VH-VL binders against q7xyp4. Designs and how they scored, part 1

Scores and structures below are computed, not measured.

Target 1, 266 residues: q7xyp4
Amino acid sequence: AAAARASSSALVALPGGRMIEVPHMTKDYRDVKVCSRQRKWEIREHMRDPIKMGLMGTKAGMTTYYDDEGIAHPVTVIALEAGNVVTQVKTKETDGYDAVQLAYKETRDRTIPWPERQHLRKHGNVKAMKHLKEFKIADVSEFTPGQQLKAEELFEVGDLVDVSGTSSGKGFQGSIRRWGMKRGPMSHGSKSHRQHGSIGCSATPSRVYKGLKMAGRMGNERKTVKKLPVMMVNDEEKYIVVRGSVPGKKGTIVELRPTKIVGKHC
Structure headers, positions and changes below count from the first letter of each chain, unless a header shows other numbers; antibody chains aren't numbered by Kabat.
ipSAE, averaged over its two directions, is called F for ESMFold2-Fast, E for ESMFold2 and O for OpenDDE. V2 adds 0.75 times the mean of E and O to 0.25 times the DockQ between the complexes of E and O.
[cut] stands for letters that were removed.

## First folded at step 1 (VH-VL)

Design i10 (framework fv_tislelizumab)
Fold by ESMFold2-Fast, scan of step 1:
Structure i10 (fold): chain C 266 residues (1-266), chain A 124 residues (1-124), chain B 107 residues (1-107)
Amino acid sequence: as target 1 above (266 residues)
Amino acid sequence: QVQLQESGPGLVKPSETLSLTCTVSGGSISSYYVHWIRQPPGKGLEWIGYIYYSGSTNYNPSLKSRVTISKDTSKNQVSLKLSSVTAADTAVYYCARGSDYDFWSGDYYGMDVWGQGTTVTVSS
Amino acid sequence: DIVMTQSPDSLAVSLGERATINCKSSQSVSNDVAWYQQKPGQPPKLLINYASTRESGVPDRFSGSGYGTDFTLTISSLQAEDVAVYYCQQYYSTPYTFGQGTKLEIK
């Protein structure tokens, strides 16, 4: 029909109301994930890219893409809420390692405890942010506290990303009981180390104490899905679409990091 | 609860500068946008501009050459100056709070708290 | 500038009946649309945010819908207190713009 539209779009809603419209996807990026052994060897021989910067987002939802064989492939829409602001840059000279600390998901001052709010203001972020994460990267020279990161500057369609988030611990065997990160003072009144996100928590994710032997380790809340192709990056509408499923339910805060594994240049 | 209240001269002569003040109580202006909106008698709403946490401003292009919005965080006040006024600037002027803002786009969720409005008449 | 056009300019509805107000944008504004209620002598009151999200304290007879260029505010069962002028507003792009307003009256 002359007035009919050949393409369609998907509408995905975040908890709390904002919607994201994702255009119909016409490209198939499956081949990027399935490099031949010969091609992987060639990439390893010639590709020596440094570890690059990532950013944080919120899982908005999932939709499907169908290939020519009629096989359904899940795609995940990741919203980019207010944030992705650099709060601190760490260097090998001063801190012993190179890293960029990002704040994510702006909120009102009243929803953040006073010590955490003061930390954010001190480190170049005058707005209250809910989450803080460190990204260890090879080159921190172009990052400064207060800088807002843009997805289109960091990611391109066809890039491979690793997505990390928190899982409920459910599977075919049911829920796994896990202890959260320590929430009390860590030592000698170290209340300033308690931060939203990863700061002030154990480097080891949640543990189950009962039934543990040797070092008291069992289970993790954090899950990472690796080598997901980027299908779309849109700074105007504040989203990234990746092919595949990412950890957690709608509303889960996720970390997007460029993949460290070969296969990027297939 | 957060409350906003506008104040101003009421009557301004043509070609002079209109100065209005919005006083915020019950909360800090450091965590949200403050907008100015006007409404001519018997007409609809017109957005004038905003100021946000960084002190940065954005103005309606139709008014940009004549408008300045500023803030005084120590007094919890936002001010609007409109130069070279004419009869067309006669309106009720409102200030309003925009909640949580998106750093990347500068957008807000909507204007959830409004002042009562102050009437400005431009007449000789 | 994005132009917001409301229809109708005025609407008379009987008590208990459904009232529908439409708002059309000159270009896509996603769902970045708010609806306001204004009674004589009062400032506007935010009713709906993000096209369909009711503000706290707003009765559930008010609902919003729409995406892109076409938006609707619905009052499922009109009450006397709902007599007011209603405005849509886009905040997708500056300058933020309002519709011309729809005056809702009792039939």
Scores: ipSAE 0.000, ipTM 0.406, lowest interface PAE 16.6, mean pLDDT 72

Design t01 (framework fv_tafolecimab)
Fold by ESMFold2-Fast, scan of step 1:
Structure t01 (fold): chain C 266 residues (1-266), chain A 120 residues (1-120), chain B 106 residues (1-106)
Amino acid sequence: as target 1 above (266 residues)
Amino acid sequence: QLQLQESGPGLVKPSETLSLTCTVSGGSISSSDYYWSWIRQPPGKGLEWIGSIYYSGSTYYNPSLKSRVTISVDTSKNQFSLKLSSVTAADTAVYYCARDLDYGDYFDYWGQGTLVTVSS
Amino acid sequence: EIVLTQSPATLSLSPGERATLSCRASQSVSDYLAWYQQKPGQAPRLLIYDASNRATGIPARFSGSGSGTDFTLTISSLEPEDFAVYYCQQRSNWPTFGGGTKVEIK
């Protein structure tokens, strides 16, 4: 039954069609806000919280959790698609500030413009990725170009994270999907092992509409939701579950950053 | 079927500019799927990539040749061209035009090549 | 630039024998390596791309392997038409080619 399914656990579809089961929480949502002894000690040792490394992910879906008072709380599942690979590591001596550039969501070489592809090749020989984001952090010494970051090494249950996303403008939704999709030439088998200069859907002969490539003119907005508790982290199944809603609709690319100041709730 | 053909003078005097044109037939140079490249091979030696161009006019050059190389595209004629300035005997080679899948990927269609000799 | 070193420079074999050609990169090129065949007076022909994938129309006797800095092209049983010069090429940075291996008949 639908009622039984909704009350006991929820199935959420990840990009690529994989399903995950999110267990129903039987206790108050506050149960997971308890820091580990080591985490509490680390917080107490540092009077200032240094800015720590984050990750990128994709909003996969939401479920609802009810607390002891019957109040509904959204829970968001964030997929970790192929990526989260370190590209450029910037240092204060080289670039005037410390930062780690992270590449997210592996794609076909041909879908990425040459300057972006050259950048990925120069900095860790990273495969083509759809998204690049710079994370300004306090200590870059533990990161090297080409390193793949693991969510379980950066986050644990009970951590507070700030989630930032970019929401596409409604006016370009259909056009972006239509004109941003392109298939390679249908000429030869082996030459088609990778999609030739194309995204998933096609118009042949190939067209390039320059207006669609100007992200700022598409009405993209950046939103941040702060202090969301981490409920689950799973590198094997490639997802993170946070309590609360995150910016954007299903499919939005999001940045997860540890909250700068961890208050009384970790 | 796609065919590429090089054309231009087979003899160039030292210090002058080497000019070659590649004519593409059986396919459009105005394709967003491909870059168009020049590769050379001195007699008895290996291959050296010179540069690539996209139909938009964006160019990418071998850093060792960048100061002397200009590649241009003429989409109305379905052609792209190479100019190499201040030539010396070291520039004597068979010059190939080729199609590549994105800059610096793999060269899947080649012209027959044209020998250019730098001599008085 | 990334330097590709091919060995041996010349490989003398008879038809029916197995040929193994090596290409070594001065720094990691991941799997961004291709192999070409060139016969006298002809343009090169793409054989293998991304280290191990055969190009369209290339016979199954040709196979590629390797990653990082060490790569191998194998021809399982040489046919008369396989006696040619073979070049490796990387695309990890601006394209560079190896010096070539000449496969010649004994």
Scores: ipSAE 0.005, ipTM 0.434, lowest interface PAE 12.7, mean pLDDT 76

Design t02 (framework fv_tafolecimab)
Fold by ESMFold2-Fast, scan of step 1:
Structure t02 (fold): chain C 266 residues (1-266), chain A 121 residues (1-121), chain B 106 residues (1-106)
Amino acid sequence: as target 1 above (266 residues)
Amino acid sequence: QLQLQESGPGLVKPSETLSLTCTVSGGSISSSDYYWSWIRQPPGKGLEWIGSIYYSGSTYYNPSLKSRVTISVDTSKNQFSLKLSSVTAADTAVYYCARESYYDSSGFDYWGQGTLVTVSS
Amino acid sequence: EIVLTQSPATLSLSPGERATLSCRASQSVSDYLAWYQQKPGQAPRLLIYDASNRATGIPARFSGSGSGTDFTLTISSLEPEDFAVYYCQQRSNWPTFGGGTKVEIK
């Protein structure tokens, strides 16, 4: 409905120049808040939206949007290629933490390494996919191995999303992943001083050699653009449009995560 | 060159376990290039995939049959086997073993001749 | 489960004619689709894999096309031995087969 309404020029802009309606949290905070810094901290601790599930997509391109004030806003079109299938669901009981593992961008069996392919077969009998990413979320009970995730089920127009580039940008989260590799599990708990430079078992498939250009290290340095408004969600045509610039060239694999939202007053 | 052959009882009583073995000859089951599968066909009906096994012992089952199916592999005998528990008349079918290509997973390229298993008291 | 719908259920043709068989998937299977031929009393024979690739030993008169949800198997000129039942099968998830199309002599 929302996408059909937008297409028919039935868009309603927020008074003041925003193209889509945004939650009136600022006005509500002004109207009712009686907040010390300590009280604001307590509210933020206990009233945050739980961490919600996201999706993966591919940067398709950018265009320009003009608001009621005549100001140009960049928008990014993110394509939803075949994929976004749940593989492994991790629980605190079995794995020590809650997470949903998501596979993205269908590919030929022979193009992915044997360990990754066997992992996909073992967890939900999922077809070969180029990218595998774990989403740590608050409630995993609604997800099952083999489940196809849909963008319209997870996102609505007006939602704020955080968009991150994947660690790989080029298959297997950048490299061959072996769950038995001790360095891989260690990296999720790596100390900050150990991350000053490149971590062992590089996340990128690219060779690093003398040339003074380290693409993988550069890509890993900046991962997320936060609080981008969702302008369109279309499962039939397989795309999402967000307001803002997403770094990377066309074809970059991105992760879309709902932005954490704080309650409207203290 | 490569041949697959099913063997096992052709008659199983209701509520008992159906047990079949596939013998692979002219090639090794210990190949990273292939999965080994069971597919059935009730008389006059279409094909239903039961499950597949890799030579490592990793198994993948049809969700509708998962609670009743066990597939195992014996690389020393170059064989893999199917056990289907709590059978009913609905399990009467020709049972095929087949090889599935690792590289071209959309195809079962070699099949056994099939064995008819009738579930009857 | 991904459901494959084959049409028509029965196709009546004469030798020398072109046969066109359709397979439609309930959701996208990309090109992870295979075609099989089955004659009475025999195991299925793989004809086409990955939507358009002929299996080893399969005559050139057999061709496959399509991607996503709509697939076609074409037999350019029917030989007497081609009158059989044809099944499509997807491998985008756990394998499922279509209901079959019987190609019979007119």
Scores: ipSAE 0.000, ipTM 0.394, lowest interface PAE 15.0, mean pLDDT 72

Design t03 (framework fv_tafolecimab)
Fold by ESMFold2-Fast, scan of step 1:
Structure t03 (fold): chain C 266 residues (1-266), chain A 122 residues (1-122), chain B 106 residues (1-106)
Amino acid sequence: as target 1 above (266 residues)
Amino acid sequence: QLQLQESGPGLVKPSETLSLTCTVSGGSISSSDYYWSWIRQPPGKGLEWIGSIYYSGSTYYNPSLKSRVTISVDTSKNQFSLKLSSVTAADTAVYYCAREDYYDSSGYFDYWGQGTLVTVSS
Amino acid sequence: EIVLTQSPATLSLSPGERATLSCRASQSVSDYLAWYQQKPGQAPRLLIYDASNRATGIPARFSGSGSGTDFTLTISSLEPEDFAVYYCQQYDSSPTFGGGTKVEIK
């Protein structure tokens, strides 16, 4: 009877109107293992996990998980909209540092600026995307331009993730709400179509990424919440559920990175 | 807090080029989340979008003005500028710069400059 | 281009009264519609975006509704500072503005 009631789903709406059903989680949240940093600090200092690849998502909303004792735990549902495709892979030898650029949130070719579209085509022939983010990671050898990243290959239930997004602050107006793929015709009429070169050159597309050195200078403050346990990962329904609050309002674009901790598997 | 401020000559002769600059303070123009836009309003009339620019230099122009409009951005100075060539009395208006919160290539305007009146007369 | 028609051109009302402003698009703009308030000598101020979302700092008496081609801005009880010109703007394609509705004191 309790198990049947606990199996009820919650409906969470994405920007653009898509609804996702998140099953009520019935497992004790204490089953989600969290590494104690204080206990592991001295022993594991030379066995630190390398920095691993993350992905991007859209904050869909919050809901409540009830454990076996009836205690309510807040969880955040993060939608995985069309995207999470590798564009540019940077290596220390050619670029001075190792990184993977990830494109997120598919859109129509005609709706993004020409230089940004050329960058995506140059690096893996990637479809037009609204967001581009650089992830500095320890090992880029497994990633190639055009590769589709899957959440279930990067994250498992019980993993700790750091979630970064843009939050609304004093003095900044409007919440960032991006519609999904349900929209009417988009056109500014004529666009500057520069196929044979002009003042806007091929170097311009290289500036569409959000590098670490730019994060603090890009208007709104970027905030990170660290060590959020992953509660669910679903590639088929395109969402991840994390325990706790994620920065920003519904519709905020977020970056999910595995938490770098000493003694990850404690 | 974010502020936008227009600057440039308030008087332009017919057939010459109107040139305005918008200075952004309290926020960075080098943001992938926004376009930066020019909108005008002739005295006693409504609003007309002129064009928008992304920090990369990509531009979108009002088709009715496209042959005369150039918008440019200087990320090092946190500024963007408008040039409107071959002006006539019909180009007399208050010119606003604004931040555009966009979906793909078009959006709404959440922060505005105070506006600057540009009169075209001989 | 998408043409926005605002009606009526002028509303003469008293403080405390309800104002209902209409904006009609020549073709569907989905929910890509914003409303602005403009007072004499001032820049427009964003009130509503995505047809129904209030911008930060906008009082609850302002509400937006509608989708597709028919949109409404409602001011539930007019305050003295609400007498202004109101514009709708679409962003389904190149931005276009309506002709404006002037809300004036009777």
Scores: ipSAE 0.000, ipTM 0.392, lowest interface PAE 14.9, mean pLDDT 74

Design t04 (framework fv_tafolecimab)
Fold by ESMFold2-Fast, scan of step 1:
Structure t04 (fold): chain C 266 residues (1-266), chain A 122 residues (1-122), chain B 106 residues (1-106)
Amino acid sequence: as target 1 above (266 residues)
Amino acid sequence: QLQLQESGPGLVKPSETLSLTCTVSGGSISSSDYYWGWIRQPPGKGLEWIGSIYYSGSTYYNPSLKSRVTISVDTSKNQFSLKLSSVTAADTAVYYCARDLYDFWSGYMDVWGQGTLVTVSS
Amino acid sequence: EIVLTQSPATLSLSPGERATLSCRASQSVSDYLAWYQQKPGQAPRLLIYDASNRATGIPARFSGSGSGTDFTLTISSLEPEDFAVYYCQQRSNWPTFGGGTKVEIK
C-alpha cells in the first residue's frame, strides 16, 4: 500500500517538483543556503571542503578599524608586495601530490643565487623573488606557471583566513643557501659531479642544478593564527586587512590560506 | 667593447654537417651572467633561435632542431661553435651568434655578430 | 611553443608619422617580451626589453607597452632611419620570434 507519510518541515517543493531542504535559522545566522540534491548527497557522504589556494604577504602593521556602529576593531594590515606569481605546479600523477608553488616579493636578480634564478626561469620564467612557498591544494588544474594571483579573486570581505608565519622569516634564499653549502672545496668526488657538454631540455640548461631541495632550517617555528575575519581587500593599493593579530613583527612574511570549513550546509 | 664574430664555410653540400664558430672578444665567455646563442634567418624570412650554451657546457636547443644541432664551448679560446647535421636547402640562412642575457633585467639577445650567410647547395 | 603574431605585416607611412606595431602571443608571456629592429644586411638591434624598457642608446621616440598576450611597439614620430623590419621575441618559454612588421616609406 502506498500510504502517505508526513514529510520533513525542512523540505520545500519548488516549481517543477524539485524538493530542497532549507536549514533552520538562528537569531545570528545570516548564511542561509538552499542545497541542491547533489550537494546534499555530497554532505551525507562526508565529502570534505576542498583546500583552497592562498597568497603570501608582508605584515605591515596594526591599526584600528571603526565599523558602522562606531565600534573599534583592532586589525592587522598585510601588504601585498610585488609577487604572488605561480612557479611550479605539482600533480599527483607526476609528483605524488597536488601543489602550487608561489613566488613572492620581487627582488634584484643578484640577491638570489644562480640555482634559484634558474628554478624561477624554468618554471614560468618568473622574475627574481625573495620567497618561494608551496601550497598544497585540492585542485591545481586552474593554475599555470607564470600566472599572477590576485587577492580579490581569492578572498572576499567576511571570509575567514588562517595566517601563518615563522620566527626567523628567511624563505627561499635561506633554504637553498643551506643546501648550496653542502659542497666541499677539497672533495675529489666533487670534480666528477661537474658535467660539461650535455644535450639539455629545450628552454633550460640540463644537469646544472638538478636535485635542488627547498626545505626550511631546523629550529624555525611555524606559527598559525586561525579563522581571522577579512575586513578589507584592495588589489589596487595592494593590501588585505584582517581582524586581530598575525604572527611575527612588522615585516614578517606571512601565508594567507582560506580557513578549511567542515560544515553541515552548502 | 664586446664583439662577436662568426666564421666558417659559406657553402655546405646537402646531407653534410654545417659547422660555424663564434669568437668572443672584448669580454669573457666564462661569465656566469650570460648564455651564448645561435640564431638564423633564411633569406627574406624571419628570425629563428637555434640554441644557447652556458660556459659550463650546459645547452638548450630549439625542439624542432634538437636532433640535428650540437653547440659546444671552448673557454680557453673564448669561442663557441654550432654543428647542424643532415642539412638541406631549407637550412640556407644567415647565421648569427649572440650574447644571450638569460637574466630578468635584460633577458634577451643584446650583442650580435654581423652574421654569416651559409648556402646549402650541391 | 609560444607563437607570436605580428600585425600588420607591412606598415606604409611617411616620415613624421606615428607607427604602432602589434605583437600577440598564443599564451601569456608576462612581460618577457622584447622588440628588435633590423635593417637590410644588418644584424638585429635590441630596442625594448621586458615589454617597456628601452635598451641603452635607444631614442625616446621608441616605446613599448603591454603584458600577458598583447604588446605594442610605438614610434612617436618616424625618422628616415626608422624604416626597417621590427620583430618581437618572447623568453617565457623556448625563445620564439614574431614574423616581423616591415615599416616602409609610403
Scores: ipSAE 0.000, ipTM 0.394, lowest interface PAE 15.0, mean pLDDT 73

Design t05 (framework fv_tafolecimab)
Fold by ESMFold2-Fast, scan of step 1:
Structure t05 (fold): chain C 266 residues (1-266), chain A 121 residues (1-121), chain B 106 residues (1-106)
Amino acid sequence: as target 1 above (266 residues)
Amino acid sequence: QLQLQESGPGLVKPSETLSLTCTVSGGSISSGDYYWSWIRQPPGKGLEWIGSIYYSGSTYYNPSLKSRVTISVDTSKNQFSLKLSSVTAADTAVYYCARDSEWLEYYFDYWGQGTLVTVSS
Amino acid sequence: EIVLTQSPATLSLSPGERATLSCRASQSVSDYLAWYQQKPGQAPRLLIYDASNRATGIPARFSGSGSGTDFTLTISSLEPEDFAVYYCQQRSNWPTFGGGTKVEIK
């Protein structure tokens, strides 16, 4: 009886007009890993878990999940729009640090600037995307330009994820301008040709000087909510459901990163 | 309906500059969301992209030709033009002007009839 | 530059037969591959874009397939107006065209 009433509140619209029904979840968040005394000791001794790869998504909306005890929990539905394709893979040898660039939200070629389009072609021949974000991870060896990332391969029900809201309206223009300093197959006009005469960016392309922490004059803050349990992962219907509230309004582009397990917390 | 028409001399002497103009009718170059391109075809051979221009004046050139090519746009005349310097017999070809497909960079959906340019003394 | 190799150079068929044309790229072009038809004395006409999408006004008998380095244009049943030269073209880098396949009457 209760199940019938609960199901009626679970319908959520994804970007693009698709509707999904978030089913009554028979397996609940109690399946989340709990640190044993032995595991806490191991974590403390080693002091670090490797940083793992994440994904990008779009906040679709919020709904309520009712557990087996009838307790209501807020959940957020995150849509996986066309994208999550690896572009540039950076290594310590070539770039000074390990990272994977991920392109998200497919768009038409003409909607992005020429340098941004050429960057995507150079690194994996990727279709035009609105957003480009870099994920600094411990092991980049299993990622190649052009690779499609799948949520079900990166996340399981019960995993803990950190979800960050991204700045609206700026897309990947800043990131591409930094990366555009590297060699490209094409350039604007004859004078800016980059095939043989490209000047490289410095080994450390971005610098932040000590003392520039000025919270009172910062723009829109990127908000990160940590340790949200993953409730559902569905690559076919293109969504992930997490327990809790995610930063931003509907339509906000978010980054999902596996939670680092440090110290006595899991 | 949209029409593109090439014009310019059909004979150019070696070492001189080849100059062609494409006149667009039935649509405006200054409408702003299209690239406009030059493509050539030597007799009995395939097609070669020369370069493209956006209404803002931004240009993109074939790297093999970039030192010799200049493309310009005149929105008031609804025209765009090609100049290819220091020509040789290898530049003898039918020259086409074309419009890139809407939202699909470097796919060409409208073409002029083409004009044969012969390079000879 | 990316080199596109078309085969066969000439395909001799009768009206009503199926034509299959191949285009191979020297490196992956993903699905950034188009097909054009050119008749004598005319400019090329766009048939297929992004490997498999028919351009506006193109009859259903034309279809494209493939990805990466191997692409195919298929004409399911040749009409008299289909005898022409066909070119493939990539846009994953500076646009380049194949050498063409001539489809001619047996």
Scores: ipSAE 0.007, ipTM 0.440, lowest interface PAE 10.8, mean pLDDT 78

Design t08 (framework fv_tafolecimab)
Fold by ESMFold2-Fast, scan of step 1:
Structure t08 (fold): chain C 266 residues (1-266), chain A 126 residues (1-126), chain B 106 residues (1-106)
Amino acid sequence: as target 1 above (266 residues)
Amino acid sequence: QLQLQESGPGLVKPSETLSLTCTVSGGSISSSDYYWSWIRQPPGKGLEWIGSIYDSGSTYYNPSLKSRVTISVDTSKNQFSLKLSSVTAADTAVYYCARHEGYDFWSGYEDAFDIWGQGTLVTVSS
Amino acid sequence: EIVLTQSPATLSLSPGERATLSCRASQSVSDYLAWYQQKPGQAPRLLIYDASNRATGIPARFSGSGSGTDFTLTISSLEPEDFAVYYCQQRSNWPTFGGGTKVEIK
C-alpha cells in the first residue's frame, strides 16, 4: 500500500502540553502514483456524495517525511486533546438544516460562561469544553448527543482532509483598544445617554449585559488548506499526521473535514 | 487571452448528424490540465451538458445523449468537435463549447466551466 | 440524475437593492456547485465555483453560500449590468443546471 513505515521517531510538543512521538516516515514511491487528469475525474465520478463528519484537533508541530528520491516533504502533527464529543444534533425537520455540533478541549467549569456550560449539560451532559463547532453534514442519523468521536472511525491513511485553523481571539482585544483610542475632536456639549439601565455598557468585555451569548457568537478568522493527505491516524496516542502545512502556529485549534474528493495517493 | 469559437452549419435536417467544431485560440488543447466540453440551450429551456473530452481523447457523455454523441479532439489543429446523430426538432438549440480545469493534484472532476464560446444556433428543420 | 430547482423563477428589483437567489438539489452535491450569469444573446459567465469562491474578475458584491442541498447566490447591491438570468450548476455527478432565475428591473 502507500502507507509509510517507521525507521526512527521524532518528538513533537504541544505548547505547554504533552509530547507526541511520531515515527519518521519512509515510503516506497512505487506505491505512490501520480494520477492523470482522466484518472482523477474517474475517481470523482464514482464518489459517494455525502458531506462526511470531521473532528477538531490542536496543531502540535511539524516534522519531515522523506520520499524515495530523498526529497523532504513537510508533515503536520495534529494532537487530539480531550474532546470531540457530540453535543447537539440538528435536523432539517426541527432546525431547517442537518448538522452535528462538536465540543473540543476539556477545561474547568469556571473557565466557560454559564450559558455555554448549561448548553453542554443540556445537550449530551458533556463536560466543560473550550471550543464548540458546528459541522454541516449530509447524514446526521449516525450521531447522538454525548457520543465520543474517534479519529480512526472517521479517517484512514490515504484519505484527503481539509484543515481549517482558527484565531485565538486576539481580535477582540485589539477592537477594545481601537475603540478606546478612537481619535477625533470631542463634540462640544455632547452628552451620551445610558442605554441599558444603571449598568454601564462601557466595559466592552467578553461579557455584555444584554447578550451573554455575544461572546460565543463572535467569529474567529479562518484559513483553510484543502486536500491534505492523511499519513497516520492513532486513536490510542491521540494524533493525526497530515502531509503539508496547516494554518496557524503551534497550539492553533483546527477543524479536520474529509475532502469532498474521494482519493488516496494515486 | 484564451478564446473558444464554435463553427458548423446552422441548419440540419431531421435524422441527419449535427456536426460542430470548437476552435481554441490563445492557448493549447494539448495541455492535460483541462477538459473540453459541449453544452446546449434549447429556446425556452435550461442549459444541458452534452459531454467532455480530455486531450488524450477520453470522453464522458451525458447518459441521456450517450447513444447519439461523439466528441473528438484534434490537438494539432487545436480543435475539438461534436457529432450528434439522428437529430430531431428537440435538438434545436444554441450550442456552446466550454472548458473546465483541475484545481489541484488529487481532484477528479475539474473546476467549473470558466471559459465559453459565444454559442452557435443550430436549427433542426426540413 | 441530480435535479436543481431554482427559486424564484423571476425576481423584480431596482438598482441598489439586494438580490437573493436560491438553488435546491434533489440530493446532496456537497459544495460542488457553481453559479453563472447569462445575458440575452451571450454565453453564460462563471460567477461562483465550489459554492462560495468568486471567479477571477467577479465583483465583491457577488457571494455564494450553502452546502449539501441548499445554496444561495447573493448580490449585495444590484448594478444595472446585473439584470440577467442566473443558473446554478452541480458537478457532484455529471453536470446538471437549474432552470434559472431571471433578475429583472422593476
Scores: ipSAE 0.000, ipTM 0.377, lowest interface PAE 18.6, mean pLDDT 73

